# Ledger of designs, part 201: miniprotein binders against p81326

Target 1, 226 residues: p81326
Amino acid sequence: MLHFGGFIMEINHISKILEKEREEYIRNKVEEYLKQGFSKDDAVNKANQSWRTYIGHRIQDVIYNLLKKFLKDSGLKVTTDKALNNRNLPEELDKVKRLIAINYGEYLFLPDADVIVYKVENNDIKIIAIISVKNSFRERRFETTYWKLKLKESPVTSHIKVFLATPDKDNEISYKCPNGKPKKMRIILEYELDGIYFLKEDFEETEKAKHFGKIVEDIIEISKKL
Below, E stands for the ipSAE of ESMFold2; O stands for the ipSAE of OpenDDE; V2 stands for 0.75 times the mean of E and O plus 0.25 times the DockQ between their complexes.

## First folded at step 19 (miniprotein)

Design W121 (at its last look DockQ between E and O 0.70; V2 from the best seeds 0.75)
Fold by ESMFold2, look of step 19:
Structure W121 (fold): chain B 226 residues (1-226), chain A 83 residues (1-83)
Amino acid sequence: as target 1 above (226 residues)
Amino acid sequence: SEEEEKIEELLLKAIKLMWEALELLDKGDYEEAIKKLEEAVKLLEEALKIAKELGNERLIKRVEQLLKDVKEMIEEIKEKLEE
């Protein structure tokens, strides 16, 4: 279905829901930093930085758990780059790690993928998709496209779909030509990535730019072709 | 309206509880996940009552779908508890 079911679509309200936590979070963090000896201004600045990191992780956690729930019955498994960075990996996850790693000569690095979707068939693992979750585009605006291009360089990883998921509450990439002016960031991201999934209602929908609720159907269909 | 704002408040709180329940389920905290979902059911039932008083068919359908989703989640977790 083009319009996947109720609960997953409610992620369009994630920014509004999580913003309600901000005041208590900031108050608690300012108190912590003041106890550590920081000035009031420094404590506030540090608390705001801490909030941005915290809310990013909260959005990632919601996405991870939703995908885990909605992909389970299709035989698809979900993990995170955090889980793959543990020292003693189960054999299954060790294989996932090796299948997405990029070789830089003496060094081996994982792409910046917050969530990884894969399937297991006859003890073989097939990586389906990597989802990068971005709350804002303050820094590293094109890191996801860089990783897509690197994965594309090898036949071993070139099939892996690379998606971006974002609330984009500041409308940094929501429209291609706002006010008649091309938005470079949206145009490049949409061109290079396999899909952009918005965690809000208002954005310019295209074949690659969709509501997040559509991601489950898309991943399932991709997995059937691989 | 004031009633529509109340419905939205109830829905957002219920949705957050449902996300928290999924996180608890991932950690294996099944009883706590069920408690979160049962609280969400109560909020959604209150929202449904208000939506029906308003006659807002769009909100009624949205809340009814969320209730169905939450109840299915509760059943799934209860089955895991008894495994």
Scores: ipSAE 0.804, ipTM 0.924, lowest interface PAE 0.8, mean pLDDT 89
Fold by OpenDDE base, look of step 19:
Structure W121 (fold): chain B 226 residues (1-226), chain A 83 residues (1-83)
Amino acid sequence: as target 1 above (226 residues)
Amino acid sequence: SEEEEKIEELLLKAIKLMWEALELLDKGDYEEAIKKLEEAVKLLEEALKIAKELGNERLIKRVEQLLKDVKEMIEEIKEKLEE
């Protein structure tokens, strides 16, 4: 059993825990938007949109903190794209930023990299994995796939594993062929990405589709091969 | 049952505190992280008590594992503070 195995497994409850905060959050945001002069309908709509963003960040933060904690003993480091969006980066993070950058000719852009796992060996930085965190697939369904494909195009970034972590609350990608009907999104994401990690138990497990509890072990194993 | 719901409520609260503690650790707020974890321990101990009273072995094992993990984390943080 992984050290702190119980701690990781309880991530299954992330959606339930966050949902408990929703009513209060929405109420407070509605009030805030009303004070700003929005109509009741606009305030409610904005509050709901704000909630979606908020939940996404909260899930990302939890995943970041878990990975940071559980990978630490293996000598692996964890950062975020947000941390890289600074003009004054420490040398280490500046190197990380450069090592995940995608070339568009005259421009370099960063992939959506909610969580970045890397190692430092003899002052050399190796990027191990990028984890994209998605609460829902309503928007930008294949964005993570796009970034994976772009990273593959360069010998500098082709080795970087790209993982998706999701509670998949709406069961959009939990099963490949529910009721005999192929779920296009699940099939494509599983094919193109290096792994999908579910923050729940009710999903179709495959070689690439696993419970989030396996991500630490998988990352450590990958890190040994680099 | 009402008791099982209470256990689940306590667990969810404890888990939230555990995540908050990790965030605090990331920020270097070790003392506050320990406080959060200690509060989680209290909740988990209460949950364990109820689970034992119910004789629900599954819940007992789940709570015991969490208690172990939280206590170990507290110890690790304390050791770092003494360093």
Scores: ipSAE 0.721, ipTM 0.889, lowest interface PAE 0.7, mean pLDDT 93
ESMFold2 (binder alone), look of step 19: mean pLDDT 88; pTM 0.857

Design W122 (at its last look DockQ between E and O 0.77; V2 from the best seeds 0.00; counts 0 for: pae E 1.9 > 1.5)
Fold by ESMFold2, look of step 19:
Structure W122 (fold): chain B 226 residues (1-226), chain A 83 residues (1-83)
Amino acid sequence: as target 1 above (226 residues)
Amino acid sequence: SEEEKKIEELLLKAIKLMWEALNLLDKGDYEEAIKKLEEAVKLLEEALKIAKELGNERLIKRVEQLLKDVKEMIEEIKEKLEE
């Protein structure tokens, strides 16, 4: 068994750790795009877009691995949307995929979920939560709330908790009313989602907006009710 | 202080290596995961030396806990390899 005496709290450093690699990443990507024939301005823009995708995936991987480690002893399993999109799904993951799919008539689609937590009892699978991992809110700001609303429409998925995990480095949703001005995005996300989990210490804590270090306890408590 | 900045730099590098090792472990790359963790041990041992020179008990305890966690991860991965 792995012992993590406080290691989950080191997640507070994720933005600083990843930012230290940014300069070299962008320089290498600009050089790559210049070799492909892009103008300097286009290469820089494409490199910055590539960085935003890369950092998002890196944060997702850290969260996935931490949850997998810390939930294992409670009998909870963790998978990802990437794993569910593989062609050769094990039977267990195929069941997970079917249990979160949303019906659009003749088509079935997965919600955009980065990390999925589930349990297996008596060969039955129960989906506990999905966690959307967002580094920034410049695009698709309310995609997570859309999927929460769709999951609520069906009795078979209405129990699934939808969480948002974010470092929110630029303070886009960290406070409800900074300088007395309501932040619409924070207010709507907190209202519609089951929880927001910050990968930093500097944010306005509420019953639904918490530090990421609380997510394991919260998921375990929810799983006991199901 | 200058020493405290060095300790922070070493800690951040070690934490990054630990996260990379967890990712490698998930992919079944046990030997590469051990390599990353052994590198993290070296960084944490350097950070611990500096923390002891400063006499900063809070920082010593933090680094010692991280070292303990990393060493335990290494031993667990080695045990899996021998199966």
Scores: ipSAE 0.491, ipTM 0.774, lowest interface PAE 1.9, mean pLDDT 87
Fold by OpenDDE base, look of step 19:
Structure W122 (fold): chain B 226 residues (1-226), chain A 83 residues (1-83)
Amino acid sequence: as target 1 above (226 residues)
Amino acid sequence: SEEEKKIEELLLKAIKLMWEALNLLDKGDYEEAIKKLEEAVKLLEEALKIAKELGNERLIKRVEQLLKDVKEMIEEIKEKLEE
């Protein structure tokens, strides 16, 4: 049994680890954009934007890989929305894709599903959870909530748990009422989502707001009820 | 202390390598994953040495746990390669 505790807990350092790469990354990207003919100011702005995207992907990859590893022994499988964005999908992934699709009448669209956890039993696929990974909440603050609500509208997808995983570096949702002032975003996200998992220690813990280290156990428990 | 900072630096580097190794495993690059993990082991062993010299039990336990995790990962990969 992989002692989930040690390696998962080290995820608390993800922001610190990745931040160490920032200066070099920005420098290299600025140089690249300058070579492309951008002004210095534009190059810096583009580099910073690129960094945000890059860090987001890195965090997502780490979470994906950790979940994949730690859920393997339970027989649970993990994929990503990116893996589903293929014309030629294996049958299993094609089924997964269909089972998370949201109906918009003439069209089916996929929710933002950075990580998808599912199980295969007797050739049937059951979607267990979708994990949205966010490094910051500057943009699209309630996007994950939107997808959760949309998934609830269909009996096909209503059972799917939607979780948010975040380091919340800027403490935007770490506390509900810091200094007696309600944090609207924290309150709404916690209310609408099935859980928030923090990649850090400094946060207000509740029934739905937990450390990332609990996500594996929670997913396994959910999987047993489906 | 400077030594504690060094330990933390080594740990962070090792953790990064472990994450990279997982990513490589997902891509099927088992050999490179093992190399990353072996490097992580070296870093963690150095950290452990320093932690023991300092007598910091908390750090010792933390490093030992990570060492265990890394070694287990290496063994799991090796077993897969033999199949």
Scores: ipSAE 0.676, ipTM 0.870, lowest interface PAE 0.8, mean pLDDT 92
ESMFold2 (binder alone), look of step 19: mean pLDDT 87; pTM 0.849

Design W123 (at its last look DockQ between E and O 0.87; V2 from the best seeds 0.79)
Fold by ESMFold2, look of step 19:
Structure W123 (fold): chain B 226 residues (1-226), chain A 83 residues (1-83)
Amino acid sequence: as target 1 above (226 residues)
Amino acid sequence: SEEEKKIEELLLKAIKLMWEALSLLDKGDYEEAIKKLEEAVKLLEEALKIAKELGNERLIKRVEQLLKDVKEMIEEIKEKLEE
């Protein structure tokens, strides 16, 4: 467990590391779209959209694997919403899916839960936390807060911690009052969520807004109290 | 400085390899994960040499910790292979 330094803290460089992949990724995707018959302008636009999706999944993958590594020795298990949408779910994951799903009458939806942390005790599953990974806040800026509110509506799910993990490269939520004005998005996200974990060094740290490296200790502490 | 920029480049490449190794471990590709980690060790050893020549104690400690971390990861994977 390296909660106070070392490998896990290097995630603060994730935007810098992944940005180095962008030029090659875009070239390859433009070439692929041109082969499909798209115009040069359309191919470039589609490649840029593809990059934004790719980078988000790439960041989620890093977070998933880091949490899996650093939580394993504490008896905590980690899965993803992608794994939960598989048609052939193992019994354990089917239980996890049912425990976080929200009922809207005849419809059942998973919350915005990119990464899910849970434990298994005496054949019982307890969901500890869900982590939403956002590279940017271009669309659906408050979707994570909506899901936190829905989880709070039931005593069965009200204990589930909802965290946001983000590099926030464009400083959309890094500071509470930039230029002397309250940043509405940061204020509301911090108020409603159980924590915001930044994948970078430069941001305003508070009780709820922390470096990502502290998430492991926080999750372990929460799990001991549940 | 130019030397500090080279250390940073080596560190970023090594960190990326360590993340890739974790992804390979999740897929059960233990041999490929070890190869990625061994490459990361070589990059970190070069970074450590440069950091020591520069006398940058902060970078030396950072690289030494990463070397410890990656070597522990290699040993953990080797234990899994021998099960």
Scores: ipSAE 0.818, ipTM 0.929, lowest interface PAE 0.7, mean pLDDT 89
Fold by OpenDDE base, look of step 21:
Formats: sequence, C-alpha cells, structure tokens
Structure W123 (fold): chain B 226 residues (1-226), chain A 83 residues (1-83)
Amino acid sequence: as target 1 above (226 residues)
Amino acid sequence: SEEEKKIEELLLKAIKLMWEALSLLDKGDYEEAIKKLEEAVKLLEEALKIAKELGNERLIKRVEQLLKDVKEMIEEIKEKLEE
C-alpha cells in the first residue's frame, strides 16, 4: 500500500486541475475558429465541444500513465486503443489487439478500450482488464456495458474484466438512491460491470464501486488468478 | 486561510507537473521529465515550509508524502539513464 503513496490519491484533484486550463483553452480555440471564418456563437460552441473531447483525453492519459507506473513492478503491461490503431504494430500489440476483438460474424471489431492491462507469460499474452474512462455521462451512457456484455459472449474474451473510471463531476452515478430514488444508471453500470472506480472522495462505496486508489491492487489480484 | 490556499495552489501545480513528467517518460523524454519533477520538488518544498509555519500536521504529512514520491521518481529515472 505504501508504494502507491500519496501520489495516486491526488487523482481526486484531477477535475480541479484540468478545469483551471479551460478558460485559456476556450479562448484560444475561439480565436482559432474565428480565424477560420466561423461566427462568434459557432466558435464558442465548437470550442466547448473541443474542450469536452480534450479534457476526456487528458483524464485518460493521466489514468494510463498512473496505471503504467504502478503496475510496472508487478510485471503487468498497459496499452491504449490509440496505440492499437496503427497499421504496423509490434507483434505483442498485434496479439493484444486480436485478443480483445469481438466477433460479428464476417467482421471483427474492437471494443472501446481506453486502457488495456495485460501480462506476458512464456510468450503468451493474457488480457486482464479494460478500463473505460468517462468524464461525463451525457452521451453513450451504457456503451461500456454493451462492450462488457459482448466480451462475455466469447470464451476467448469472457475472462476480461471491464472497469469504469470517472470523476463523475455531476454526481450522475456517485450514489445509488439519492433522496430515496434509485439512480438507474448507477445501478445498471454497477450490476453489469466488474467495477466502478471514482476519481473523488464523495461517493457511495460498495463492493464494486470503489475509489480509484484501489484499482491497482484489484488488477494485481485478478492477474494472479489468470 | 490565505496561507492554506497558497499551499493548495502549490500542491496542485506540483501534481500537474508530476503527471506531465509521467507523460514525458512514456514518450522517452527522460531529461525533460526530470526537469518537471525538479520543479515539482521546489514547489513542494515551499509548500512544506508554509505548512510547518502554520503547524498544520495534516498538510505537512501530505506534502512530505508527495516529496518522497517525487524524489523516488527522480531517482528511478536517473538509475535508468545510467544503465
């Protein structure tokens, strides 16, 4: 536990840290879009959309790098869907790509896999977990659940754990029954996924809903059983 | 207090630098990663000084832990560069 120190716990501040960049980012993007000939209103709307994409990638990148760092000593490897989108892949990553593919008959497609954790033993690759990173749940609320269900349909991929990591800024899934009313999204995500990891302190903890600080230990434990 | 806010600001800046350093490491830019981490150390040392002056044990412990983490990261990178 000591090895994961205070650094991983500081993930709680990710939203605050990144939000400080928003004003400057928006200003710069608005200027860029104005130069491209867009109206002020269109430029602002496009800038806001760009920010949503940008902040999502930034959060994903931080999570990727943290997992890569803290899983290294356990011999586990970490990659991303972006790394797998290359035409010329190293043999190891090509194998990883194939081992997460979902069969649709004539076609194979990859699930959304922001972060992929795997191990290499005796030149064999075993996929351990896929982590989906969501900043907000405004769009594609159950997409991660869909991929989890699809992965379960094949004996090749059925063992792969699917986790969700989120700061949940808008408290969309932080609590199961706020004010006595069930939150459908929280209940379904928690039921279908192998775990939800929060990048904050203020949430309802359950067996599957945990603080992000526990994800490293959980992944290592799963790895030992494969 | 205003001093506590300053400590928090320093911490947030240091954490950001640490994340940036990890990204640089992933890209193989070890020298720039070390520079970021060294800057983080300076910020954390300033934060620690203020925290000690305030006598805030919680903040002292938090800053000390981060300082330890950053220094360990620097040493790990240096060891890899010497290999």
Scores: ipSAE 0.766, ipTM 0.907, lowest interface PAE 0.6, mean pLDDT 93
ESMFold2 (binder alone), look of step 19: mean pLDDT 87; pTM 0.850
OpenDDE base, look of step 19: ipSAE 0.765; ipTM 0.906
ESMFold2, look of step 21: ipSAE 0.748; ipTM 0.895
ESMFold2 (binder alone), look of step 21: mean pLDDT 87; pTM 0.849

Design W124 (at its last look DockQ between E and O 0.74; V2 from the best seeds 0.73)
Fold by ESMFold2, look of step 19:
Structure W124 (fold): chain B 226 residues (1-226), chain A 83 residues (1-83)
Amino acid sequence: as target 1 above (226 residues)
Amino acid sequence: SEEEKKIEELLLKAIKLMWEALELLDKGDYEEAIKKLEEAVKLLEEALKIAKELGNERLIKRVEQLLKDIKEMIEEIKEKLEE
């Protein structure tokens, strides 16, 4: 059932597939906001913001379902930050949430952990990896590195691998030295994170910057060491 | 060529259906997931026919692998239905 070079690699087309939905989505959202009483300019701005949120959720859903499918036979489980924020958590997910939460005195917050991979052995839960899914780097460009640094501060969470998954369709981090000039964002992200997994074909591949299809093998290998 | 553009269009539609099927499987909507996969099979079979007419071995292998993946997905979901 597992084929690491087949269906999973088709995620490289996710930006093209989702872009075909954009025009209809924007039209429908503008109509919705106009009916709510917003001006045309405000409706358009809100529709574009809504699109950015929508496409991020769509990419996360695809990644979640692909990882769930391809990691299942290796005894690995997958959940999401959205699932962990539900009020009535199953005991297993409550433990997952507690194992990744960052303590800020009276408050606990989850890191930017769109997708979480973990295993259960003898009723013990071990967090393997957290995957942050970013469609764009115009905002929140280094938030994932902040969460990696916070997780690294505690011996309880320091083993957790932090990965970034991105289509990077605008080539914001696809190359280290485009036009001979070091790209600060790519260099810092690659240095600080445990891996960057691209949802496209065209990028500079390195030890840490890989095709998304490689993430399954990497996670399985890591899980065997824990 | 226009034929290669047609194959790409069929592939993208099929891939989207396969992702939707995984989402439906996660929700426990097994019959709808199979329906999506069967629609994807039809699109991929058309793409395979065109790829064979072109003699494009790379595209043929890609489409054949996707058809294999879909058939395995369908059988896995059918096992869930029979539990």
Scores: ipSAE 0.760, ipTM 0.908, lowest interface PAE 0.9, mean pLDDT 89
Fold by OpenDDE base, look of step 19:
Structure W124 (fold): chain B 226 residues (1-226), chain A 83 residues (1-83)
Amino acid sequence: as target 1 above (226 residues)
Amino acid sequence: SEEEKKIEELLLKAIKLMWEALELLDKGDYEEAIKKLEEAVKLLEEALKIAKELGNERLIKRVEQLLKDIKEMIEEIKEKLEE
């Protein structure tokens, strides 16, 4: 068992833990927006939108910190796209940024890379994996697949594994064919991505769809092949 | 049961503290991280006590594993602080 295996398994409770904060968060944000001169209805809507953003960042932060901790002993490093959005980057991070960049002719853009796992060997940086973190699939359902496909188009980035991590609170992709009806989004995401990691227990497990607890081992295994 | 709900509440609080501690570690705030983890230990010890009183072996094992993980993490952080 991976060191801190129990700790990783408790990720299943992330949605429940964060949901407990919702009422207070919404109340505080509504009050804030009312003070800014918004109507009650606008304040509530803005608060709910803010909450969605907030939860997304919180989940991402937890995943980032977990991966950073659990991959450390393997010599693997972890960063985020946010950390790369700086004008003054350390040399290492500047290299990481360049190694994940997508070519659009005159421009280079970064994929959505909530978490980036890489290794440094003999001053050479190898990008191992990008993890996209999504709380819900209400918007931009196939954005992660777009980036995976774009990364495949270049020999510089084609080796980079792209994973999706999600609690899938609304069970949008937890099952492939519930009640005999194929879930298009699950099927496409599983086909196009290198893996889907669920932050919960109630999902259909496949070769590519796994519990988040397996992500560390999978990343380490990939890193050995690069 | 009410006791099981209490255990779950304590567990959720402890898990939250553990995640906060990891964030603090990332920021280099080792002392505050340890404080968070120590608080989590207290909560888990209370949960363990209740779980033992209930005779719920599954909960006991779960809490014991978390306690082990947290204590190990505290030790690792302390070792780094001494370096």
Scores: ipSAE 0.695, ipTM 0.879, lowest interface PAE 0.7, mean pLDDT 92
ESMFold2 (binder alone), look of step 19: mean pLDDT 87; pTM 0.840

Design W125 (at its last look DockQ between E and O 0.75; V2 from the best seeds 0.76)
Fold by OpenDDE base, look of step 19:
Structure W125 (fold): chain B 226 residues (1-226), chain A 83 residues (1-83)
Amino acid sequence: as target 1 above (226 residues)
Amino acid sequence: SEEEKKIEELLLKAIKLMWEALELLDKGDYEEAIKKLEEAVKLLEEALKIAKELGNERLIKRVEQLLKDAKEMIEEIKEKLEE
């Protein structure tokens, strides 16, 4: 049993826990936007947009912190794309940044990498996995697959596993063929990505689609092969 | 039951505090992290009491596991503070 195995399983409640904050958050943001001179309707719309951004970051933060904690004993390190968006990076993070960069000819750009898992061996950095965190799939449904495909194009990055972590609150990708109808997005994401990890119990489990609680073990196993 | 709802409420609050504690740890705020975890422990102890009164073994086990996790996290942080 993974140390703190019970705590990892409680991730299933992340949507419920964060949703409890919504009413107060929206109220406060509406008030803030009204004070800024927005109309009531605009203030409400802006507040709702702000909430979507906020909840996405909160989920990402929880996942980051959980992975950081649970991978620590295995000697694996965790960072974020946000941490890499600095002009003055420590040498280690500067190397990490360079090792996930995608070549566009004259330019290097970073993939969307909400969470980055890497190891340091003999002063060499090996990137193990990138985890994209999605709360909803309303926008940019295949963005993560784009980055996976781009990473595959280079021998420098082709080994990097790309995972998706999601509560999938709206059941957009929880099942492949609900009611006999194929869910295009689930099928494509599962095919293109190295894994999908659900922050809930109600989903169709496959070799690539698993509960989030399995991600630690999977990452550790991958790290041993690199 | 109303008691089961109360247990669930306490658990959700405790879990949130534990997540917040991890965030604080990442920032190096060890003392504040411990405070969050101690608060979580209090909530979990209350939940455990209610669960035992109900005789709900599933809830008891769930709460006990979280309580153990929270306490272990506190001890790990304390050990780090001593180093």
Scores: ipSAE 0.739, ipTM 0.896, lowest interface PAE 0.7, mean pLDDT 93
Fold by ESMFold2, look of step 19:
Structure W125 (fold): chain B 226 residues (1-226), chain A 83 residues (1-83)
Amino acid sequence: as target 1 above (226 residues)
Amino acid sequence: SEEEKKIEELLLKAIKLMWEALELLDKGDYEEAIKKLEEAVKLLEEALKIAKELGNERLIKRVEQLLKDAKEMIEEIKEKLEE
């Protein structure tokens, strides 16, 4: 039996919880870079960049483990781009990797998938959804939409749902028309993607823009149609 | 209030421990995952006591649900260890 307890909804506090790690993380990283011979200013800049990467990976890990826990009893499996980039892939994961790959002539590349949800039916693998996890939209603002469009180019991948999960702590995409003016980034992301799932409480909810706690129910319903 | 701030601090710490327990579970570190969850339960029990003293029904229900979730996770992992 599927149970969506209050625990999954507590992800809405993820930015607050992880931010408490920042001060010590930055201090330790600055010391590390100073030992490597960087100037104080360069070390601080590099430490802040390192923090952005680190916190993004931490959010990905939380999402992966929550989805793994809450989708298990529905027969759905979860993996990550990190796992798919390991050598010595078991046959199942090698199939997952090949089923999401994009063809560029003689080259084959994986989309930015972060977290992948799939099912196994009678030894066949069906990719249900990929979730792109973005802590900030400072760089590569529309990368996720590019990959959705590429997946739509082939009938074998066009069914794959592409979701964005974000705390959006700086309110870059939380509202469609703040102060009556359209936010281009929110409008385009919502239009092109299959859903945006916020890891916080305060945002404008729509048919496609929802609290992250709804993602489990949505994925299960999608999987029943495949 | 200071009591509500204390409850929030206990909840956030407990939630982080529960996330860490799921990571440990994924790695197969079941005993370590249980230890993290047991610490989370202690923090949640303290938070529940304060919430009941405050009479805040919303906080009481939130903490009770988290306690239920953490205890169920412990039970599930213990069943895996017995196998």
Scores: ipSAE 0.809, ipTM 0.924, lowest interface PAE 0.7, mean pLDDT 89
ESMFold2 (binder alone), look of step 19: mean pLDDT 87; pTM 0.854
ESMFold2, look of step 21: ipSAE 0.799; ipTM 0.921
ESMFold2 (binder alone), look of step 21: mean pLDDT 87; pTM 0.854
OpenDDE base, look of step 21: ipSAE 0.734; ipTM 0.894

